# VH-VL binders against Uncharacterized FAD-binding protein C1783.01, part 10

Target 1, 263 residues: Uncharacterized FAD-binding protein C1783.01, of Schizosaccharomyces pombe (q9us28r162to424)
Amino acid sequence: YGIFAAPILDVRVLTNPGAVKRTYNLCLDISKYPLLEGKDWKIGGSFGIMPPNSDAEVLHLAHLLKIPQHELYVTKVLRTNGGRWPTIWGEDKPRCLYTSLYHIFKWCSDFISKPPTKSLIRLLAEHTLNPVEKSVLLALSDFRQDESYCRICTQSCVTLPDILEAFPSCHPPVDHLISALPQLMPRWYSISNDPSLANKRLEMAFTVQEYHSPNGQSRTGICTGFLEDLALAFLKARHDGSLANKKFTVPMFRGVQQNPFAK

## First folded at step 20 (VH-VL; from k6 with heavy chain Q62Y)

Design u1
Fold by ESMFold2 at other seeds, fold request of step 23:
Structure u1 (fold): chain C 263 residues (1-263), chain A 122 residues (1-122), chain B 106 residues (1-106)
Amino acid sequence: as target 1 above (263 residues)
Amino acid sequence: EVQLVQSGAEVKKPGESLRISCKGSGYTFTEYYMHWVRQAPGQGLEWMGGISPNSGGTGYNYKFKGRVTISADKSISTAYLQWSSLKASDTAMYYCARSHNLGREQNWFDPWGQGTLVTVSS
Amino acid sequence: AIQLTQSPSSLSASVGDRVTITCSATRSLSYMHWYLQKPGQSPQLLIYLGSDRASGVPDRFSGSGSGTDFTLKISRVEAEDVGVYYCMQSYQYPWTFGQGTKVEIK
């Protein structure tokens, strides 16, 4: 499986005046997608997008972890306790990775899609200096009951950065944190047109998913936020005539249909 | 030159119907959205709603939903704002305004129509 | 709905003064758009996408800001700059305007 950088050929805004939700259509160039022999795109099928975290979220996390900006980008040996590195198709094992912290946070680690696990919160508690802060984190990670965790973390949409902001004495080792974080997973989308007719393009519609952080600020889902940012940049570039000077791509791959009776 | 020309001032009584118009010229009407903006006497600007002339899709500020109808006839590049039963509180200046549709935050009004003064009194 | 609050609500300036108008939003935004309504006229676009001047708008007008706070500046006000200035957001429907800032030239 390889991830293909599909160029964006067109963007249409599907949002009607007055709409609460924002919806877009993307047209992707798949003419150079490396298909396996004897395989083709299937009408009504699916494809996956591997969304990166935004640079703003990566830099914010690095700031909270006290990682100097120059160290964030340096390529070095990083050690993990497990996981499928560097991609979800890798073997789940401990590794020595030759990469940068930026690359891992940008493309590999999921630190904003959902609340930290109790296991991750316990790791944070073990590296928290303030005894009051530590006791709160231990209570949130208590395996004997879920009441505090559900009310505070799940229902309030708490993320790892939110915890690091709320618990300033928490200083986890970066290598341990990377090993404990879930990996970014692909997001699946349905094909809006029939690319199997040698159309050499793929159309997809998406609605931006929004939610609110504990402090009331709105956030977007990783994938639809990433896609919206690309769509906005494309539309602005087309409007101001700079489109020829820019490259807009979506990291994607063809889906595999498991049920032969499905459309 | 892109222009929006609105219908003339109206003097009406409560309970009467009214339809005002906004004709666009100098651009492809179906490539842009059209909006209506209200300005009560001595007051600021308030977005009422808009329409995509190509699809006919409309949306309204909840304050005006059910009170007005927005429509367009793309064959003559004209948008409309209509009341079925006017109230005295509908006395205001009404502007049409054109916007691009470039996604979140990337839309502004240019140009505006000259305005249609609607006066509703007993 | 996103609320926009302008400051000041009104001001009097002499020709040549620097005028600053602020617009505060109830959520973080990337772009603010600005309009001037001269006496007896419809609104006209001054600044779009935060800092871009509309066609025919003199260099003395500039826009800036990020997050929740945005600013329109007139570096050297002229008599023709009289009117009411409005900020506008197009992040989310309903699109909203600030309450306006009335500028008088004395």
Scores: ipSAE 0.721, ipTM 0.893, lowest interface PAE 0.9, mean pLDDT 87
Fold by ESMFold2, look of step 21:
Structure u1 (fold): chain C 263 residues (1-263), chain A 122 residues (1-122), chain B 106 residues (1-106)
Amino acid sequence: as target 1 above (263 residues)
Amino acid sequence: EVQLVQSGAEVKKPGESLRISCKGSGYTFTEYYMHWVRQAPGQGLEWMGGISPNSGGTGYNYKFKGRVTISADKSISTAYLQWSSLKASDTAMYYCARSHNLGREQNWFDPWGQGTLVTVSS
Amino acid sequence: AIQLTQSPSSLSASVGDRVTITCSATRSLSYMHWYLQKPGQSPQLLIYLGSDRASGVPDRFSGSGSGTDFTLKISRVEAEDVGVYYCMQSYQYPWTFGQGTKVEIK
């Protein structure tokens, strides 16, 4: 299950004047995708995109967790007690990982697209010094009652960074936090053209998913936001004549690598 | 030189129909969007709606939806703004303006037409 | 719809003055576009993508800003700079303009 950095060959804006939602078409170069013997792309097939969290979100989280900039990028040893994390399809086993906090937050941890679990909120409460803040977090994490959790965390699109901003006395250990965060999962898209090896191209369309956080900031879905940022940069570079000086790729893999952890 | 040339000034009575035009030249008409912008006397600029000349797809500001029709004839590089029944409140300067197709926030109007003054008075 | 509010609504400047016009949006944006409508003329593009000058626009015009606050500056105003200045957003339809800032030369 290798992830391929597919170059963007073209972007088309599909958004009509007056449209409420934004849509784009991407054309990807799959000529160098490492297909297994006897396999080929097929019309109507699917593929996965592995969207990273944006650098802005990673740096913002690091700031809220008070991680020094130099420590964010240093290679560290991280030990797990079991499960398949950080792999999607790997064996359920304890692991010893050599990676950076930046890489974990960038590629492995989902702290934006899913609301914090009650278990995560309880971890946060246990590491919160201010008694008023702690009591609020304990109430949100109460497994016996869901109304406040649903209204505040799920319906209001609250994220882990939102909680950390609202509760400045909350200082969870980073390794406990990483163990409690959901794994960042790929997003699946349909192939809209005939992407056979002779064509060497894959086309796909996407619509940007957009919402507002409780603090009023606009946010996009991780994958469609990532894809829109690439599309915008490509279009601007082409317009400005600087396209040859820039590299635009989408991390993707063929759909026969279906995610066994889908719920 | 990229140019947008609009039809001439119009004096109309309430209830009459009207179609004004905007002809583009010096560029590939179907590679850009065309928009109509209204400026009532002594007032600012207001986006009315636009069209993709390649597909014919249109969209309107809710304030003008159902009151005007935007169309284009790509064979002659011309966009149109049309009323079936003018009102006195339609008295304004109407500009066509070309926009780019570069995605969210990366679109601006360049160039603008010279404007068509529409006066609707009994 | 995204509302844009310009400040000031009008100003009077002497040749050579620095002029500053602000545009405040009701939501966070990355880019603002700016137009000048000289007396009796159609609007013309000055600044696009926040800070890029349109072709033929002198270096004395500059744009800046992010978030909800954007600024157009004229470093040394000239007599030909008279007119009404408008900001515009193209984040979401309907695209909207500020109410305008009238610049007069004393």
Scores: ipSAE 0.693, ipTM 0.884, lowest interface PAE 1.1, mean pLDDT 87
Fold by ESMFold2, look of step 22:
Structure u1 (fold): chain C 263 residues (1-263), chain A 122 residues (1-122), chain B 106 residues (1-106)
Amino acid sequence: as target 1 above (263 residues)
Amino acid sequence: EVQLVQSGAEVKKPGESLRISCKGSGYTFTEYYMHWVRQAPGQGLEWMGGISPNSGGTGYNYKFKGRVTISADKSISTAYLQWSSLKASDTAMYYCARSHNLGREQNWFDPWGQGTLVTVSS
Amino acid sequence: AIQLTQSPSSLSASVGDRVTITCSATRSLSYMHWYLQKPGQSPQLLIYLGSDRASGVPDRFSGSGSGTDFTLKISRVEAEDVGVYYCMQSYQYPWTFGQGTKVEIK
């Protein structure tokens, strides 16, 4: 068992006229969700959504890493020594995986939602040719000093693509990079209806999370941005009568009151 | 046919109250948002605010907040724009306009009401 | 608030001319909506979602653009096209209009 692709049955825009933030309600079909014996859905319970990175972000990262077009989509054979990589849903065993860099960046690697770790910045510094750029990255990764890292990376909402743009001589090997990137994590949501009363439907509300990049450009959170993109496409398809020919799904899994990955 | 019919022209003095109306027909009133748009003489269009008739939620352009009240009576498919104390600067054409609510960037006004001319002179 | 600036502010065209109106936004947008207010009338929808024509709008009207720059084009203007054209954004509240482009024929 793994991630369930829950069809979207309905979208409602909850945003009132004049509102600063955008809020939506999704209605999901969970009738086919494989429940384990003795488990159930409860109002106010939790579930996780596994948001992918957008294609635009994946292609932008690939461009910054100078990955040739053919290499991004080439099927690769990856062998693991164990653990659940490349997804947090994977089996904890050594295995042979057939995938592409595109799919790894799309579904498995978190390069947008949080600032790069000091460990990742150290890897970047080790592969930076310009000595001035390298010294800056080394200083940011210094485990003995947090002030520069917190001010520049954390408080300014810096992402891996931002660093690659700011440090053009940084050319990390892609396989080292994907090994060092955090895994893309699910986001937890509460069930807003009683599914036992609602014919195996799951209702959830979300508010689009926005923040600003160092150059002032507005960005959305990965999950709420992904959900908004689906909601907008659903609403447009319903308006122009094409909904029956399209399938909109949310990758999700059941939780209760804990993140399913809490150990 | 979807139609928005507004109340007739008004001539008022400063300090008087006024409520103008916009009645929707040919559609389910609570499935759409209703908005008010102002056009001062010889000027362009300004969004004043709107209402979700289903929830009763309202919002206003900061320029007009505190100056007007938007409301709706969904039992008669009617939206209202109201002033408690008119000023001469409130002289303008006022339009109601219906919008879908299809999320960010996916909303437009169709149809518009015929307009209500409000003249405030003293 | 997002400001929309139209260019030109006014123009005079002969029947059959090609007319181009631009709308520049203070931020990047995906869609622009366009309205025509004929003399003495309320505004009417021309183009929505950037390029879709409203019902009954002739195919001589077309919309295009993305980012900060959007264009409304009339391929062969007719006498009935006189009026003020407005662009509008629904990206964020307050929704805003361009200042208008007055088109006069003949």
Scores: ipSAE 0.687, ipTM 0.875, lowest interface PAE 1.0, mean pLDDT 86

Design u1
Fold by ESMFold2 at other seeds, look of step 21:
Structure u1 (fold): chain C 263 residues (1-263), chain A 122 residues (1-122), chain B 106 residues (1-106)
Amino acid sequence: as target 1 above (263 residues)
Amino acid sequence: EVQLVQSGAEVKKPGESLRISCKGSGYTFTEYYMHWVRQAPGQGLEWMGGISPNSGGTGYNYKFKGRVTISADKSISTAYLQWSSLKASDTAMYYCARSHNLGREQNWFDPWGQGTLVTVSS
Amino acid sequence: AIQLTQSPSSLSASVGDRVTITCSATRSLSYMHWYLQKPGQSPQLLIYLGSDRASGVPDRFSGSGSGTDFTLKISRVEAEDVGVYYCMQSYQYPWTFGQGTKVEIK
């Protein structure tokens, strides 16, 4: 399957005054989505959005890993052992990919939405020079005890960048890190409007998920934060009269088109 | 051209009810939020709450929740601020202000109404 | 709620002076909005989205900043610039204003 860059036709802010959470509606143009013959979009079907990490997060991670800006964008050749990486819909076979560290961190690796696994923390410990820092990471990665890991990593919403910042002597090889990071996963949405009645347009509403990191800074969920950034840029461009000079797209793909709850 | 015109000054006693109004003109009323901002005598500005005239959805600064009601009648492009029981501490200038609806951080007040002075004394 | 603290709380300036007003927020923001309330008038929009001037606002007014610190500058103050200046955030409800900066012309 290929990811389709669905143009945003319209954005509405659904947030009422005083609301705790921010809510938006996107209108997406799916008229050019490459459907197989005889297939169509249906109410009760699904579609997926492939949210990237923000450039700010990618650049921050690159800084923490001591990757120079020029090296971040260098084209590299990756060979896979199989599976559907970097996308969940790719063929399950070994392949050769031409990409950059930027592309991998932007579109493929999940280093923010989940706490690092114990396996990843063990890798970090193995590449940590300061013995005090190393001992802390080893304790967090201990597969025989979960209490410290749960309290510090999962309950406190700790991310890989948080650990790299807290443990300055930790310098993992980038290729080992990429192999250990989980894949970015799509966010699934149900089709609630009839695209044939809406001239091949999808309407989708979303609420921005916010939480706070251990240092108190606000963070958003990857997908809803990505969608909000697009919505804000679209709304500003429309207000400024610059919308015609810009393209706003959502990377999406068609999912199941059968309502599993219908009988 | 875009204007917000508020109702006239009010002199009231504690315990009385009051509704003041703000009529918008020169724009599509339902495309913007409408807000109420209080300025106590000699004091700064304080957001009280607002309304989406299209949906009727409202929200309030917690200081004023339960003490005022914000409403709108989109058929006459008018927003209202209402007290069921005024207190002397409600003496202030009250402004309506229109905001854009452009998402997080992308909203500001333009224009403002001329203000309605509400005086509550026993 | 996000608190905004302005500095200075008041100032006197001569015509032609450069005036700088700062606004500090209790959290990181991308944009600040600025208003001027002239004596006896309702507030009026001066700067929005951090640096954009409202219609009819002279180019002697400029806004800048990011993170927690934002600045409004008047490059050559004029007599008509008297009043109280307020910053405002629209990140999170309740939307809040700074306490105001009173500007007087000597």
Scores: ipSAE 0.663, ipTM 0.870, lowest interface PAE 1.1, mean pLDDT 86
Fold by ESMFold2 at other seeds, fold request of step 23:
Structure u1 (fold): chain C 263 residues (1-263), chain A 122 residues (1-122), chain B 106 residues (1-106)
Amino acid sequence: as target 1 above (263 residues)
Amino acid sequence: EVQLVQSGAEVKKPGESLRISCKGSGYTFTEYYMHWVRQAPGQGLEWMGGISPNSGGTGYNYKFKGRVTISADKSISTAYLQWSSLKASDTAMYYCARSHNLGREQNWFDPWGQGTLVTVSS
Amino acid sequence: AIQLTQSPSSLSASVGDRVTITCSATRSLSYMHWYLQKPGQSPQLLIYLGSDRASGVPDRFSGSGSGTDFTLKISRVEAEDVGVYYCMQSYQYPWTFGQGTKVEIK
């Protein structure tokens, strides 16, 4: 599976006046998508979008990890304990990667959309200097104790950056974090298109997913936040007449199109 | 030139019904949202609600929900604000205003109608 | 709903004075929009998308700000600038206005 940069042909705002949620439609050009011989886009099939983390979140994480800006962007050899690279369809094996920490945090690691696992919190505890902070993290990560700490983290949508900010004596090694963080996952869409698929366009509607952080600010889902930012930039560029000078693309790929056991 | 022209001033008694209108010209009516904004005597501006003429979808500020109805007739590029039973507290200037449809935070009112003064008194 | 608070509520200025009006929001925003309602008139757009001037609005008007704090400035006030100024957000419904700032010319 290769990731295809699908051009955005059009954006429509579907949000009605008074609506609580924001909804958009994107029209994507799939005319250049590399299809294997004899394959086509089919009803009941799927496609996926690979959303990156925002630059703001990557830079914030790097600041909390005390990574100098130069080191964040330097391409170097990074060794992994396993995982699939560069997408979830890659081989699950240890690797030597020639890349930057920026690229890994931008495209590969999920440190925003999910609460940290208990195993990640234990890793953080093991690298925390302040005894009071360490004891809190150990208690929160204990699988044998009352689950109220995990419920609090899940209910309040706590993220890795939130924990690093709350526990300033926590200094985990970056290579251990990369091995412990889950990989960014695609957002899947089901194809419900009619016979007009012959024009090699996909229309997709999405609703922005919002969550509340411990500091009271709303956060968006990674994929729908990314898509909204693209949609807003496209709409603004079209309004101010600069659209022809800009290229807006969505990283996407074709999924399974037909159940092989269908009768 | 884009223009919004509203119906004339109204003097009504409590309990009466009323429909006021806003006719758009100089633009494609269904490509923009239409909104109603209230200004009570000596007071500021308050968004009442709006309509997407393309989809027919409407929404209301909760303060006015159930008290007014917003509608549009796209064949004549006209939006409406209706009351089924007016109160004295409905005495205000009512503006229609057009907005773009450019997503979160990227919408503003331009142009505004000239306003319709509604006076409700015994 | 997002509340917008303007400061000051009113002011008097002499022709040629510099005027500053602030608008504070109860959440972070990227853009603020500004309107002027001259006496006896409907509101008119002054500034949109934070800093862009509407057609026919002179250069003496400027908008700035980010986060929760936004500013409208008039570099050299003229007699025609009298009226009530409003900020507005279109982040979420209901769209809301500030309470207004009345500007009088001495």
Scores: ipSAE 0.701, ipTM 0.890, lowest interface PAE 0.8, mean pLDDT 86
Fold by ESMFold2 at other seeds, look of step 20:
Structure u1 (fold): chain C 263 residues (1-263), chain A 122 residues (1-122), chain B 106 residues (1-106)
Amino acid sequence: as target 1 above (263 residues)
Amino acid sequence: EVQLVQSGAEVKKPGESLRISCKGSGYTFTEYYMHWVRQAPGQGLEWMGGISPNSGGTGYNYKFKGRVTISADKSISTAYLQWSSLKASDTAMYYCARSHNLGREQNWFDPWGQGTLVTVSS
Amino acid sequence: AIQLTQSPSSLSASVGDRVTITCSATRSLSYMHWYLQKPGQSPQLLIYLGSDRASGVPDRFSGSGSGTDFTLKISRVEAEDVGVYYCMQSYQYPWTFGQGTKVEIK
């Protein structure tokens, strides 16, 4: 059982006029989802969505890393020393992967939704030419000093692209950077209907999460931003009569329900 | 075809109450949002608030919150804007306007009502 | 709240002139909507979703832009184009309008 591309059957805007937050309901077609024997969808259960980074974010990161566009899409050999990456289910083992930098940044690496770790910042410091920039990065990565890291990286929603922009002499090897980046992880949602009784349809609601970057411009969370973009495209296509010519899917998989009130 | 017809002009004194109406026709009233937009004399357009007639959910521009109440009666396809106590500064043209419900940035006002002039003077 | 600033605030044009009205937003947007309020009338939709013309709107009207800067253009102004033009955003509540651009025909 891998990641399933669930077609969107319907979108409903739940946002009231005047609301500060935007909320949508998605109806997904799970009729072709491959289920293991004896397992079925159930109300109150969970499922995961694997959100990709946007192409704009991937291209921006590639620009900051000085990766030429032609190199971004070329198949490369990536070797790992262990762990389950790029899977969330696989065995902890070394791997040899044939993929592109585009695919890795699009689907596998989380360089947006989480602040850079101190370990990642130390890697960046080790590959920074300007001594002043290097000393700042070393101070941020110091495990004994949390004040600057907490204020700048965690509380200010700083991302890897933000750091690369602020420290132009930083040139980390891409292979080392990929191994140091967190894996994109699924976002979990509860099933709000009974899909076995609803003709294999799954309904879910989500609220768009927004954050402000250090320059004051708002960002959306990776998953809810991805879902909103799909919802908007679906709604526009339905309005202008082009829905039959388009395919809207959500990459998802069934989760294991553990209801704390169940015996 | 699709039309929004508003109640007639009103001349009121400060402290009086007032409810103005906007009746929609030619479409399914509960499938769209209804909004109220104010235009003070010689001024531009200001969104006052709106309602989802299907759910009854309302929201207001902070500038008008507590000053007006927006409601709807979906059985007669009518939205309302109401003041409990008018002020002279409430003198303005008030428009109702229908919007789609297509998510972020994908909504616009079409059509607009003809406007209701409210004059508040001693 | 997202502020929209139109430029110019007013203009006078001769029939046949090219008119350009700009609308600047305090945050990045994908779409702008435009309305015309003719003298003594309610506003009417001109352009929606940045560049789509409302029914009955002549093709001399066009909308464009992205990011923080949007434009409405009238390629050849006619006498009937007199009125006040407003841009509007529906990204977040409160939905807001520009302050208006008054167009007068000489």
Scores: ipSAE 0.697, ipTM 0.885, lowest interface PAE 1.0, mean pLDDT 87

